# Designs tried in a protein design chat: VH-VL binders against q9hc84r5073to5261. Part 37

Target 1, 189 residues: q9hc84r5073to5261
Amino acid sequence: CICSMWGGSHYSTFDGTSYTFRGNCTYVLMREIHARFGNLSLYLDNHYCTASATAAAARCPRALSIHYKSMDIVLTVTMVHGKEEGLILFDQIPVSSGFSKNGVLVSVLGTTTMRVDIPALGVSVTFNGQVFQARLPYSLFHNNTEGQCGTCTNNQRDDCLQRDGTTAASCKDMAKTWLVPDSRKDGCW
Short names: E, the ipSAE of ESMFold2; O, the ipSAE of OpenDDE; V2, 0.75 times the mean of E and O plus 0.25 times the DockQ between their complexes.

## First folded at step 11 (VH-VL; framework fv_necitumumab)

Design m5 (at its last look DockQ between E and O 0.03; V2 from the best seeds 0.00; counts 0 for: pae O 9.8 > 2, placed apart)
Fold by ESMFold2, look of step 11:
Structure m5 (fold): chain C 189 residues (1-189), chain A 122 residues (1-122), chain B 107 residues (1-107)
Amino acid sequence: as target 1 above (189 residues)
Amino acid sequence: QVQLQESGPGLVKPSQTLSLTCTVSGGSISSGDYYWSWIRQPPGKGLEWIGYIYYSGSTDYNPSLKSRVTMSVDTSKNQFSLKVNSVTAADTAVYYCARDTWFGELYGMDVWGQGTLVTVSS
Amino acid sequence: EIVMTQSPATLSLSPGERATLSCRASQSVSNYLAWYQQKPGQAPRLLIYDASNRATGIPARFSGSGSGTDFTLTISSLEPEDFAVYYCQQRYNWPLTFGGGTKAEIK
């Protein structure tokens, strides 16, 4: 099960359904329906990606958050000497490539590309501030994911599962329902 | 490493469909690290971005061309393609395909095909 | 869409001289700006990404600077092979857009 986001607004769900979504709030990308694997959750914060009526952001600072057990891992970019560099916050503390704690490994592959691995679950998440990819094994997460990344069922018919448990006509409509409460107070839509 | 090569007819009549294919060699089009773009350049003029395609088939197009353009990808042949419908003389240009790097050392269009001239003439 | 304006349109210089090429965006593009070189009859070649980072294999005489709306490509000492057309490209918003180009030619 592989979920991706690129180009500021293009998503591919775990089962391969492509859609566009340009909301600039914080949204649930994925969470477990039933807490089996440390209540794994992924969020994407788009608050710095202000869209205009005539332009969609291709690149803007984004943050990807991973919650796993009691850990909070944030992947983002920061400006260092006029250049973007990857920044990984592990429980709000900056960490460097090769850091490992409680079964979570973090890596920086280049200047901005960040990777988080959870080997016990076969999970990997890659993010460079613009593009993310989350890989979850089907064998472990089958029928147990919800969010903007959809379901992990090998069936696109149920991919657009909304927060209320119903299936939307399009995944664009589904994606709106995964707004994180309180993130709307930042003037996003 | 990776190389890109455009192919297609050099002459197209007005109102017909221009069809081009870019073949990727020395690497895989199925990499999640890259977008695959088409760019064109009318003779003696500047560069115009046409759009990109991701290996999943997802696309985005320049609004100036969106109503007439489609792109496709064939991962089994390691190729991606461009169609421009209803061409006019204004579509005469050198057409380039390019790789756009997202997960690597470089963040830009780092590999280009050599370009192919397409002339629209009756 | 974001309009990229390059100046001058033509830059006539001799080998060994310093070249300064300007690129201005109609709105802020942060540092998401690339520079390309195009020699006659060839495809463009990536020189600079993210405003100031030299692409692999690009000689040290090429440097980029700027952020927001104003960007500069500097060639510290022109070599004969550097006489070409240079394009900037914003990578901040869709559609991606190129500047009109600056032609560097032998005086």
Scores: ipSAE 0.057, ipTM 0.642, lowest interface PAE 6.1, mean pLDDT 85
Fold by OpenDDE, look of step 11:
Structure m5 (fold): chain C 189 residues (1-189), chain A 122 residues (1-122), chain B 107 residues (1-107)
Amino acid sequence: as target 1 above (189 residues)
Amino acid sequence: QVQLQESGPGLVKPSQTLSLTCTVSGGSISSGDYYWSWIRQPPGKGLEWIGYIYYSGSTDYNPSLKSRVTMSVDTSKNQFSLKVNSVTAADTAVYYCARDTWFGELYGMDVWGQGTLVTVSS
Amino acid sequence: EIVMTQSPATLSLSPGERATLSCRASQSVSNYLAWYQQKPGQAPRLLIYDASNRATGIPARFSGSGSGTDFTLTISSLEPEDFAVYYCQQRYNWPLTFGGGTKAEIK
């Protein structure tokens, strides 16, 4: 199951359904319906402001958050000496490429392409601030995912599963239901 | 191009430990795209997956061999190794190391060593 | 573990003939199936991945099809170098498992 986001608004679900969604909040990209493998979940924050970012902090770039077991990993982009660089926060601590903990491996390819691997699960997540991709083994995660990435069932008919458990007519309509409420962000509740 | 080569003793006595090393050339073992794997084949029989090791050291073994198998990786030497404890005649086989692709495109085990015969005999 | 069953065990054919090899999984493996070719004294070689994709350098006469539990490797016209043992491998779940192999031999 491969879920992708590109161009800031284009999505492809685990089952290959393409749709466009433009949101300014934080959304659930995917989560396990039933926690089986560390209660894995992915979030996309379209406006992430962090104190760890230098000059780029004021820009509030996008951030991808990965939650696995008790670990929280944030992937975002920051400016260093006028150049964009990947910034990885592991439990809110900046870490360098090659860092690993509790079966999770983080790396940076080039300057901005960040990768998170969970080898034991065959899971990989990549993010460079604009493009997102999550790869999950069907054998482990099939029919046990929900969010903007869909259900991972090899059936596009059920891809537009909303938070309330109903299926929307379009994945665009589905996407907005996966909003993570945040009273700190205008319009995000 | 990437090549793999097995090395180690071709003869092991019963109850001893089988030890093999796979040397990777033409490319770095430190890639997140691959599971470095061991497969064996008894003479005249089929293939059995033994296990894999990721360049970070993460491993998974075939349940049939898990209690006796240990894998390790040395990124500095671009090698990964296999140990099988308490061997018997049933462990006599050609042992292959292979590069197994799981990320990006699922190409399968696209690079193999030539294999090395390990005979368990008194 | 997922059990892979290949049939027939031996396939006797002449050069130029069409070969059809079957691989069956004890449970659905979706399209996570690979085919390997092994010649005597050599390591296996990847032929097909994801059930139907030819690996790099594999001739067009080799094709894979199927999904779920039933898979087929087809050699449209056998060449002398194609007489070998062929193995299917499920890559759907751990542990990875191989079929028992089909030996394609010259008639």
Scores: ipSAE 0.006, ipTM 0.576, lowest interface PAE 9.8, mean pLDDT 91
ESMFold2 (binder alone), look of step 11: mean pLDDT 92; pTM 0.943

Design m6 (at its last look DockQ between E and O 0.02; V2 from the best seeds 0.00; counts 0 for: pae E 16.2 > 2, placed apart)
Fold by OpenDDE, look of step 11:
Structure m6 (fold): chain C 189 residues (1-189), chain A 121 residues (1-121), chain B 107 residues (1-107)
Amino acid sequence: as target 1 above (189 residues)
Amino acid sequence: QVQLQESGPGLVKPSQTLSLTCTVSGGSISSGDYYWSWIRQPPGKGLEWIGYIYYSGSTDYNPSLKSRVTMSVDTSKNQFSLKVNSVTAADTAVYYCARDTWIQLYYMDVWGQGTLVTVSS
Amino acid sequence: EIVMTQSPATLSLSPGERATLSCRASQSVSNYLAWYQQKPGQAPRLLIYDASNRATGIPARFSGSGSGTDFTLTISSLEPEDFAVYYCQQRYNWPLTFGGGTKAEIK
């Protein structure tokens, strides 16, 4: 199951359904319906502001968050000496490429392409601030995912599963239901 | 070549704590490439997974033993250890330490020779 | 936990014969299954991982197959050193669990 987002608004679900969605908030990309493998979840924050990213503080870039067991990994971009670079926060601590902890590996390819691997699960997530891709083994995660990435069932008919458990007529309509409420952000509640 | 060796007392009294150490040679335990596991085997019986520890100290234990098991890692000595509290005769077994790789994660590709621990008064 | 059941408990064969060992999981483990060989007085040795991949240094006469709940270890032609106990193990879910073992003994 491969889920991807590109162009800032183009999505492809785990089962290959394409749709466009433009949001300014944080959304659930995917989460386990039933926690089986560390309660894995992915989030996309379209306006991530952090104090740890000094150059990015003026810019609120997108951030991809990975929650796995008790770990929280944030992938975002920052400006260093006028150049855009990947910034990885592991449990709110900046880490460098090659960092590993508790079965999770993080790396940066080039300057901005960040990668998170969970070898035990065969899971990989990539993000460069504009494009993300999540790869989950069907054997482990099939029929146990929900969010903007869909259900991972090899059936596009059920891809547009909303938060309330109903299926929307379109995945675009589905996507907005996966909003993570945040009173700190206008329109994100 | 990486080698593992178990060490500790071979005899433990009931209600006491079983304590074993695994020494890793031929490689560093401080590598993120491996999990370090303990497995036991009662005489004439099958294998039971006890748990694993990562070099960072992260652990996971078999639920059947979780309340009595503690693992630790000492990167300076290139060792990791197992403690089992409140032992009974049922804890009599050969105890193995083993290595799990990233590629073969949760498959034990390198084993110690094992050490017999007998629980007896 | 996932229960692994091996059959038969004992397999009596002669050198040169084909050995077929079975391992069944109480639920699907996909291909996340390993086989180990254990000789008397020795630690287990990894033979097969992910159902069908031979570990480093394992002879070609050993092969694994299967997916889901049913798995098979095959020894195409038994060598004298192959008489041992064989265990299957799943890594699909926690806790890791082993089968009860199959003893391959000389007939």
Scores: ipSAE 0.005, ipTM 0.562, lowest interface PAE 11.6, mean pLDDT 90
Fold by ESMFold2, look of step 11:
Structure m6 (fold): chain C 189 residues (1-189), chain A 121 residues (1-121), chain B 107 residues (1-107)
Amino acid sequence: as target 1 above (189 residues)
Amino acid sequence: QVQLQESGPGLVKPSQTLSLTCTVSGGSISSGDYYWSWIRQPPGKGLEWIGYIYYSGSTDYNPSLKSRVTMSVDTSKNQFSLKVNSVTAADTAVYYCARDTWIQLYYMDVWGQGTLVTVSS
Amino acid sequence: EIVMTQSPATLSLSPGERATLSCRASQSVSNYLAWYQQKPGQAPRLLIYDASNRATGIPARFSGSGSGTDFTLTISSLEPEDFAVYYCQQRYNWPLTFGGGTKAEIK
């Protein structure tokens, strides 16, 4: 099961359904329906884009958050010496490529591309601030994912599963239901 | 129009934790264009950058203080905060909060008034 | 970390004279250099960003120049209100560091 986002708004779900979605809040990309594998969850935080949407793509950075067990891994991009560089926060602490803790491996590939691996689960997540890809093995996660990345069922008919458990006619309509409430932002609660 | 105001105790005993809050008015702390910084200045001395926080919670701290410093943000109150653990007399300083741009438009262009914190028994 | 060295520590000049303040970095900081003015009892005020750009409301007598390791703040004709301490700051790499300051004294 492979979920991707590119171009700031284009999504391909775990089962390959394509849709567009533009939102300025934090959204659930994926979470386990039943907590079986450390309560794995992925979030896309679009907060950075609301203040930097003018000019080049670098002015609209995103953050990808990974929750696994009690760990919180944030992948984002920051400016260093006028250039974008990947920034990985492991439990709120910046870490370097090659960092490993509690079964989670972190890599920086080139300048901005970051990868998190959870080998025990066969999970790999890549992100460069604008494009992400999350790979989850079907053997472990089938019938147990929900969020903007849809279900991992090998069936596109159930991909647009909304937060309330119903299937939307379009995944654009589904995607807005996966809002993470955030009283700090207008219209995000 | 953006204004920053520091608040917190002016006197802290050695070995205790110094805790300060900066309240932002006339603008939103949730702006993605800015980092929110703390800077201190011991009486009669120069400026020392303590660290910054982004509204997402991302931080970076001066290595000289990193083991003793934490920062937090409360976007619902439009505030960010500083804690310095295990203080000594060397931590006596005027503490400033400041707005800082990560997109290189304005450096530390808005500063609070500063608040003196004295570490003394 | 990048050490910023300012010189002189004190400038004693009369009104109308040209002031030249130096800031040197221990390694190149490109143009990522700011200048601040601090009057007694006040917070610092941004004067110059990106080595040479005046901040909003800063009079034309203040100018910045330099790139790499060697930077200069020039006050073309000192006014009495220019009595203050001036700090440079590099923003090239973390931690952000300030110079030790140059105190401008009139007379």
Scores: ipSAE 0.000, ipTM 0.421, lowest interface PAE 16.2, mean pLDDT 82
ESMFold2 (binder alone), look of step 11: mean pLDDT 91; pTM 0.918

Design m7 (at its last look DockQ between E and O 0.05; V2 from the best seeds 0.00; counts 0 for: pae O 10.1 > 2, placed apart)
Fold by OpenDDE, look of step 11:
Structure m7 (fold): chain C 189 residues (1-189), chain A 121 residues (1-121), chain B 107 residues (1-107)
Amino acid sequence: as target 1 above (189 residues)
Amino acid sequence: QVQLQESGPGLVKPSQTLSLTCTVSGGSISSGDYYWSWIRQPPGKGLEWIGYIYYSGSTDYNPSLKSRVTMSVDTSKNQFSLKVNSVTAADTAVYYCARDTWIQLYGFDYWGQGTLVTVSS
Amino acid sequence: EIVMTQSPATLSLSPGERATLSCRASQSVSNYLAWYQQKPGQAPRLLIYDASNRATGIPARFSGSGSGTDFTLTISSLEPEDFAVYYCQQRYNWPLTFGGGTKAEIK
């Protein structure tokens, strides 16, 4: 099961359904319906503002968050000497490429392509601030995912599963239901 | 040009520990781009992935061998090693070390020439 | 684990002929499939990655196709040096697994 987002608004679900969604908030990309493998979940924050942003403090880049067991990994982009670079936060601590802890590997390809790998699960997540891809083994995660990435069932008919458990007519309509409420962000409640 | 070379005894007695070392040249092991892997091939048979070690020391092993396999890495020597405990005749094989381009998911792009390890009394 | 099945086990052909090798996965591996060539007494060599991309230095006569569970390696016109054993490998899930191999031999 491969879920992707590109162009800031184009999505492809685990089962290959394409749709367009433009959101300005944080959304559930994927989470386990039943926690079986560390209660894995992925979030996309479209406006991630950190206090540590120096010259780029005015920029709130996108951030992809990975929750696995008790670990929180944030992938985002920062400006360093006028160039964009990947920034990986492991439990809120910046880490370098090659960092490894509790079966999670993080790496940066080039300057901005960040990768999180969970070898024991065969899970990989890549993000460069604009494009993300989540790869999950069907054998482990099939019919046990929900969110904007869908259900991972090899069936496109059930991809548009909403938070309330109902299926929307379109995945675009489904996508907005996976909003993570945040009163600090306008329109995100 | 990256090169890998296996080294270790070619003969091991049953119940003993097989120990091999892979020396990498032409490139550094201290890269986040690769899983340093071991693969074996019994004579006249196919390939079996044994496991990998990351330069940070993280490992993953084939479940079929997990209980008997240990890998280590020495970044200062640009080497990584394989140990297989309690060997039997079934462990007789050509053992390859290889570089796995996991981040790009290409495959094993560089291999050692392989070393035959025979388990015999 | 994902089981990779290759067919045929042996392929007998003459130089200049077209070779078609099949690889099947027990479950979908998307396009995360590699092909290797192994000559006698040598280590395997990466031929194809991501199901259809030729590795560096691989001749154009080699091509890979397929996605999901069914994959094909094609040698458009066999050269004498192409007679070897070919392995497919899934790179989608752990543990990594290889097919049983197809031996391309001279007829």
Scores: ipSAE 0.006, ipTM 0.560, lowest interface PAE 10.1, mean pLDDT 91
Fold by ESMFold2, look of step 11:
Structure m7 (fold): chain C 189 residues (1-189), chain A 121 residues (1-121), chain B 107 residues (1-107)
Amino acid sequence: as target 1 above (189 residues)
Amino acid sequence: QVQLQESGPGLVKPSQTLSLTCTVSGGSISSGDYYWSWIRQPPGKGLEWIGYIYYSGSTDYNPSLKSRVTMSVDTSKNQFSLKVNSVTAADTAVYYCARDTWIQLYGFDYWGQGTLVTVSS
Amino acid sequence: EIVMTQSPATLSLSPGERATLSCRASQSVSNYLAWYQQKPGQAPRLLIYDASNRATGIPARFSGSGSGTDFTLTISSLEPEDFAVYYCQQRYNWPLTFGGGTKAEIK
């Protein structure tokens, strides 16, 4: 099961359904329906992609958050000496490439590309601030994912599963239901 | 249709700087979706990845060449460039520019036709 | 760096035969593995990405398999245009590295 986002708004779900979605909030990319593997969850924070930022520049940096057991890992980019570089926060503490803790490994590949591996689950998440890819093995996550990345069922007909448990006619309509409420961000509650 | 074209001198003397430019047409290097790479192939030998540049100017280079290599990007001209300092005969190769789909995990999906650079006195 | 080893160096076969090309990584690269074909005087062409997915326009006779450290490119029935050099490339970590190549030549 592979989920990707590119071009600022193009998504491919775990089962290969393509759609376009533009939102300026934090959204659930994936979470377990039933907590079997440490309640794995992925979030994409788009608030740096405001209408002003999108209109002014080709760059639209985002943050990708991974929740696993009691750990929070945030992948983003920051400016170091006037250049963008990958920044990985493990439980709000910056960590360097090669860091590992509690079965989670983090890497910075090249300058801005970041990868988080959870070897016990066969999970790999890659993000460069603009594009992401998440890989989950079907053998472990079958019939147990929901979010903007859809289901991992080998069935595209159920990919547009909304937060209320119903299937939308389009994944664009499904994707907006996965908003994470954030009272500190205007219009994201 | 995306096309890449290498340009630069075909003959360079030892100890000088090799300089090549890749011009991209049918696509934009200002996209955050792709990395832009140089690869070289000595005559009759295999392929060596030299490094990449991102539209932001960020780079990373093969450690075997890092001390001698610089890349640059000019988004207004839709071009990216390679410089190799202090060349020797060992730097004689066909040099390719290529579009890198690293984050999409496809590979180098578009290549230039390649340009032979000979280092000879 | 991750070393990619291809075998055999040369594969001599006739048109219509099945070709099997091996690529081994010095450490796990998951399935972040690409295959390229290169004919004389031409740039390489992407054949397979993600270890097993055919690139656009690649005939079905080409297939890739493997994960971790051992990978295989199979050409089910060689056509005359398939006699070329084939390279594998790991895309798991920088620096990106190629195998030394396998030359498929006519017997």
Scores: ipSAE 0.211, ipTM 0.717, lowest interface PAE 5.1, mean pLDDT 86
ESMFold2 (binder alone), look of step 11: mean pLDDT 92; pTM 0.945

Design m8 (at its last look DockQ between E and O 0.03; V2 from the best seeds 0.00; counts 0 for: pae E 10.8 > 2, placed apart)
Fold by OpenDDE, look of step 11:
Structure m8 (fold): chain C 189 residues (1-189), chain A 122 residues (1-122), chain B 107 residues (1-107)
Amino acid sequence: as target 1 above (189 residues)
Amino acid sequence: QVQLQESGPGLVKPSQTLSLTCTVSGGSISSGDYYWSWIRQPPGKGLEWIGYIYYSGSTDYNPSLKSRVTMSVDTSKNQFSLKVNSVTAADTAVYYCARDTWFGEDYGMDVWGQGTLVTVSS
Amino acid sequence: EIVMTQSPATLSLSPGERATLSCRASQSVSNYLAWYQQKPGQAPRLLIYDASNRATGIPARFSGSGSGTDFTLTISSLEPEDFAVYYCQQRYNWPLTFGGGTKAEIK
């Protein structure tokens, strides 16, 4: 199951359904319906503001968040000396490429392409601020995912599953239901 | 070190429910690294995976037994249990509980109970 | 389910000899394969995980290789305590499945 986003608004679900969605909030990309493998979940924050000293204070770039077990990993892009660079926060602490903890591996390819691997699960997630891709083994995660990435069932009919368990007429309509309420962000509740 | 021990009746009558409990010692069952599993082995035969229960209560069972199998976990007692309904002679086996590690090191069933023989007989 | 096939069913060897055990999966399981050793009257013991990694405490004479559908467990030089039944297990897909086992017996 491969879910991807490109161009800032184009999505492809785990089962290959393409749709366009534009949002300014945080959304659930995917989460386990039943917590079987560390309660894995992915979030996309379209306007991520961090107080990290390594991040540009004046920018709120997109951020991809990975929650796995008790770990929180944030992938975002920051400006360093006028150049765009990947910033990886592991439990809110900046870490460098090659960092690993509790079976999770993080790496940076080039300057901005960040990668998170969970070898035990065969899971990989990449993000460079504009393009995201999540790869999940069908054998482990089939019929146990929900969110903007869909259900990973090899059935496109159920890809537009909304938060309330109903299927929307379009995945675009589905996508907005996966909003993560945040009172700190205008219009995100 | 972590140890597992099966307990329950060694004899069950046909059509009744087989009930076993696995007690974990030397470590907490409340860990996200492990799937607490049951495996059985009929006399002189190979191993069959029955299912697992996660510390959160999430379960998955072998499709061959799903309709008859129920697992539960009691974190307060550091135990997890197996029930098999409507047993027949085919359910006669040594039943093992095991710690199935999916995170960290030793990706496999790295800790086993000694096993307990359950015989289904009238 | 993924069917695991082990061969040979029985392997008769003498102490000091090299043992080669085969495990085949009905479909690719990548490297998600474990090997277990079971002695009479005992529970299985994890030997190899992820096809080629020795579990904690496992002697160096045990080694695993393979990926996809074909896997091999090798015992470089058999010790008397190594005569047992060996099972492979795929851990790629649910349900988890074991091979039928290979019995290593003394010649």
Scores: ipSAE 0.021, ipTM 0.600, lowest interface PAE 6.0, mean pLDDT 92
Fold by ESMFold2, look of step 11:
Structure m8 (fold): chain C 189 residues (1-189), chain A 122 residues (1-122), chain B 107 residues (1-107)
Amino acid sequence: as target 1 above (189 residues)
Amino acid sequence: QVQLQESGPGLVKPSQTLSLTCTVSGGSISSGDYYWSWIRQPPGKGLEWIGYIYYSGSTDYNPSLKSRVTMSVDTSKNQFSLKVNSVTAADTAVYYCARDTWFGEDYGMDVWGQGTLVTVSS
Amino acid sequence: EIVMTQSPATLSLSPGERATLSCRASQSVSNYLAWYQQKPGQAPRLLIYDASNRATGIPARFSGSGSGTDFTLTISSLEPEDFAVYYCQQRYNWPLTFGGGTKAEIK
C-alpha cells in the first residue's frame, strides 16, 4: 500500500485512486481504524507556522506529522541561508539525520528529502516539502486504514471512505471530511 | 514501462556548448515522485553525477560543474535537457540520463537511458 | 564532498566462485548506499539500495551489507553474465558520488 501527494494537490491513495484536493488546513492522511500497530497516524498541515510570522510576506510551509505510540514526528522545511532545508522535530525537538529512538529512524537525504522508517512495521514515510509518500505493508494494514489516503484493501471501490464510515462517489468529496477539528490557524481558509 | 533516451550531437568543438535532451516514454516526467538526473562517464573511466532537475524546474548541480551547467524541463514534450558550456576535451564522455527514485519502489537510479557518446574535438 | 573508494580495482575469478567487493566512504553515509552493475556497452543497472535491499528483479545471489563507512557487495556464485563493472554510490548528501568501480572479469 503506497499513498502519495505531489504538485501540492495531486493525491494517489493506497490502492491507486487519483484525485485532486486543495484544502489548506490540517487533514488526516491516514490513521488506523483499529489501533493495532501503535495507533499509527499521518497528518498533513498545509499551513504550518513554526513561529509567529515576523515579516508579513512569509509563506508557511507544509508539514507532515507522524503519530506512533507516544511519539510525534514532524517533517517540514525551513529557510537556512536563503535556501530551503529539511527540518525534523521528534517530540518537538529538532533532530539530525541518523537519529533513532524507540524503533523510529530518521534520515535526511540531500537538502530537503526527509524519511522516517518504522522497521518493526515495515513502514516508510518520505517528504520533501512538496511531495510525500507513505509505504505500508498490505500484510499488516489491510482493511485497517482510513483518511485522505483511502483504504488498504486492494480494491479502489472502497478508497473514498469518509469520516462517517460511508464511501463517497469521489475522493475529492471524501478528502474534505478528513479535516482535523480545531486545526484552523491564522491564514488557513 | 518507463524508458529514457538521450539525443544530441556526438561531436562538439572546444569552447562550444554541449546540449543534450532526454525523452521520457511510458511514464510522465511530471509525476512528482522522481528526480531526473544526468550522469557522465569518460571512456574507460567511472561515473560522475552532474545533477538533477525536478518537474517544477528546481535543480541541484555537482559543485564541480555548477558554473558551466544548466538543466531544463519541458513537461509538454515529456523531456529534460542538459547544457554544458565552454567544453574541453575533459568533457568527452558517454552521457546518461536517469530517473532517480527517492519516493518510488527502489531508492536509486532505477531507469537509465542507453547513453550517448559526446566527443569534444577540434 | 564524500569520496567513495572501491577495492579491488579488478577481480579475476571463475564462474561459480564467490565475489566480494568493497566500498568505503570518507565519512559516514549511514545506510544510504546503492550498488550498480554495468556491462560493456550498456548503462548501469541498480542492484542494491539502502546498503542491503535488492532492487526489483535482481537475483538472490547478489547481496549487500555494511553501514556507516564500510560496505560490501557479495555475489555468492558468479554466473557468466555477472562479469561486469560494479559501482557504489552514496546517497546520503549531495553531490551524489560514485566509487571508482570494481571490474569483475573471467580468469
Scores: ipSAE 0.007, ipTM 0.537, lowest interface PAE 10.8, mean pLDDT 84
ESMFold2 (binder alone), look of step 11: mean pLDDT 93; pTM 0.950

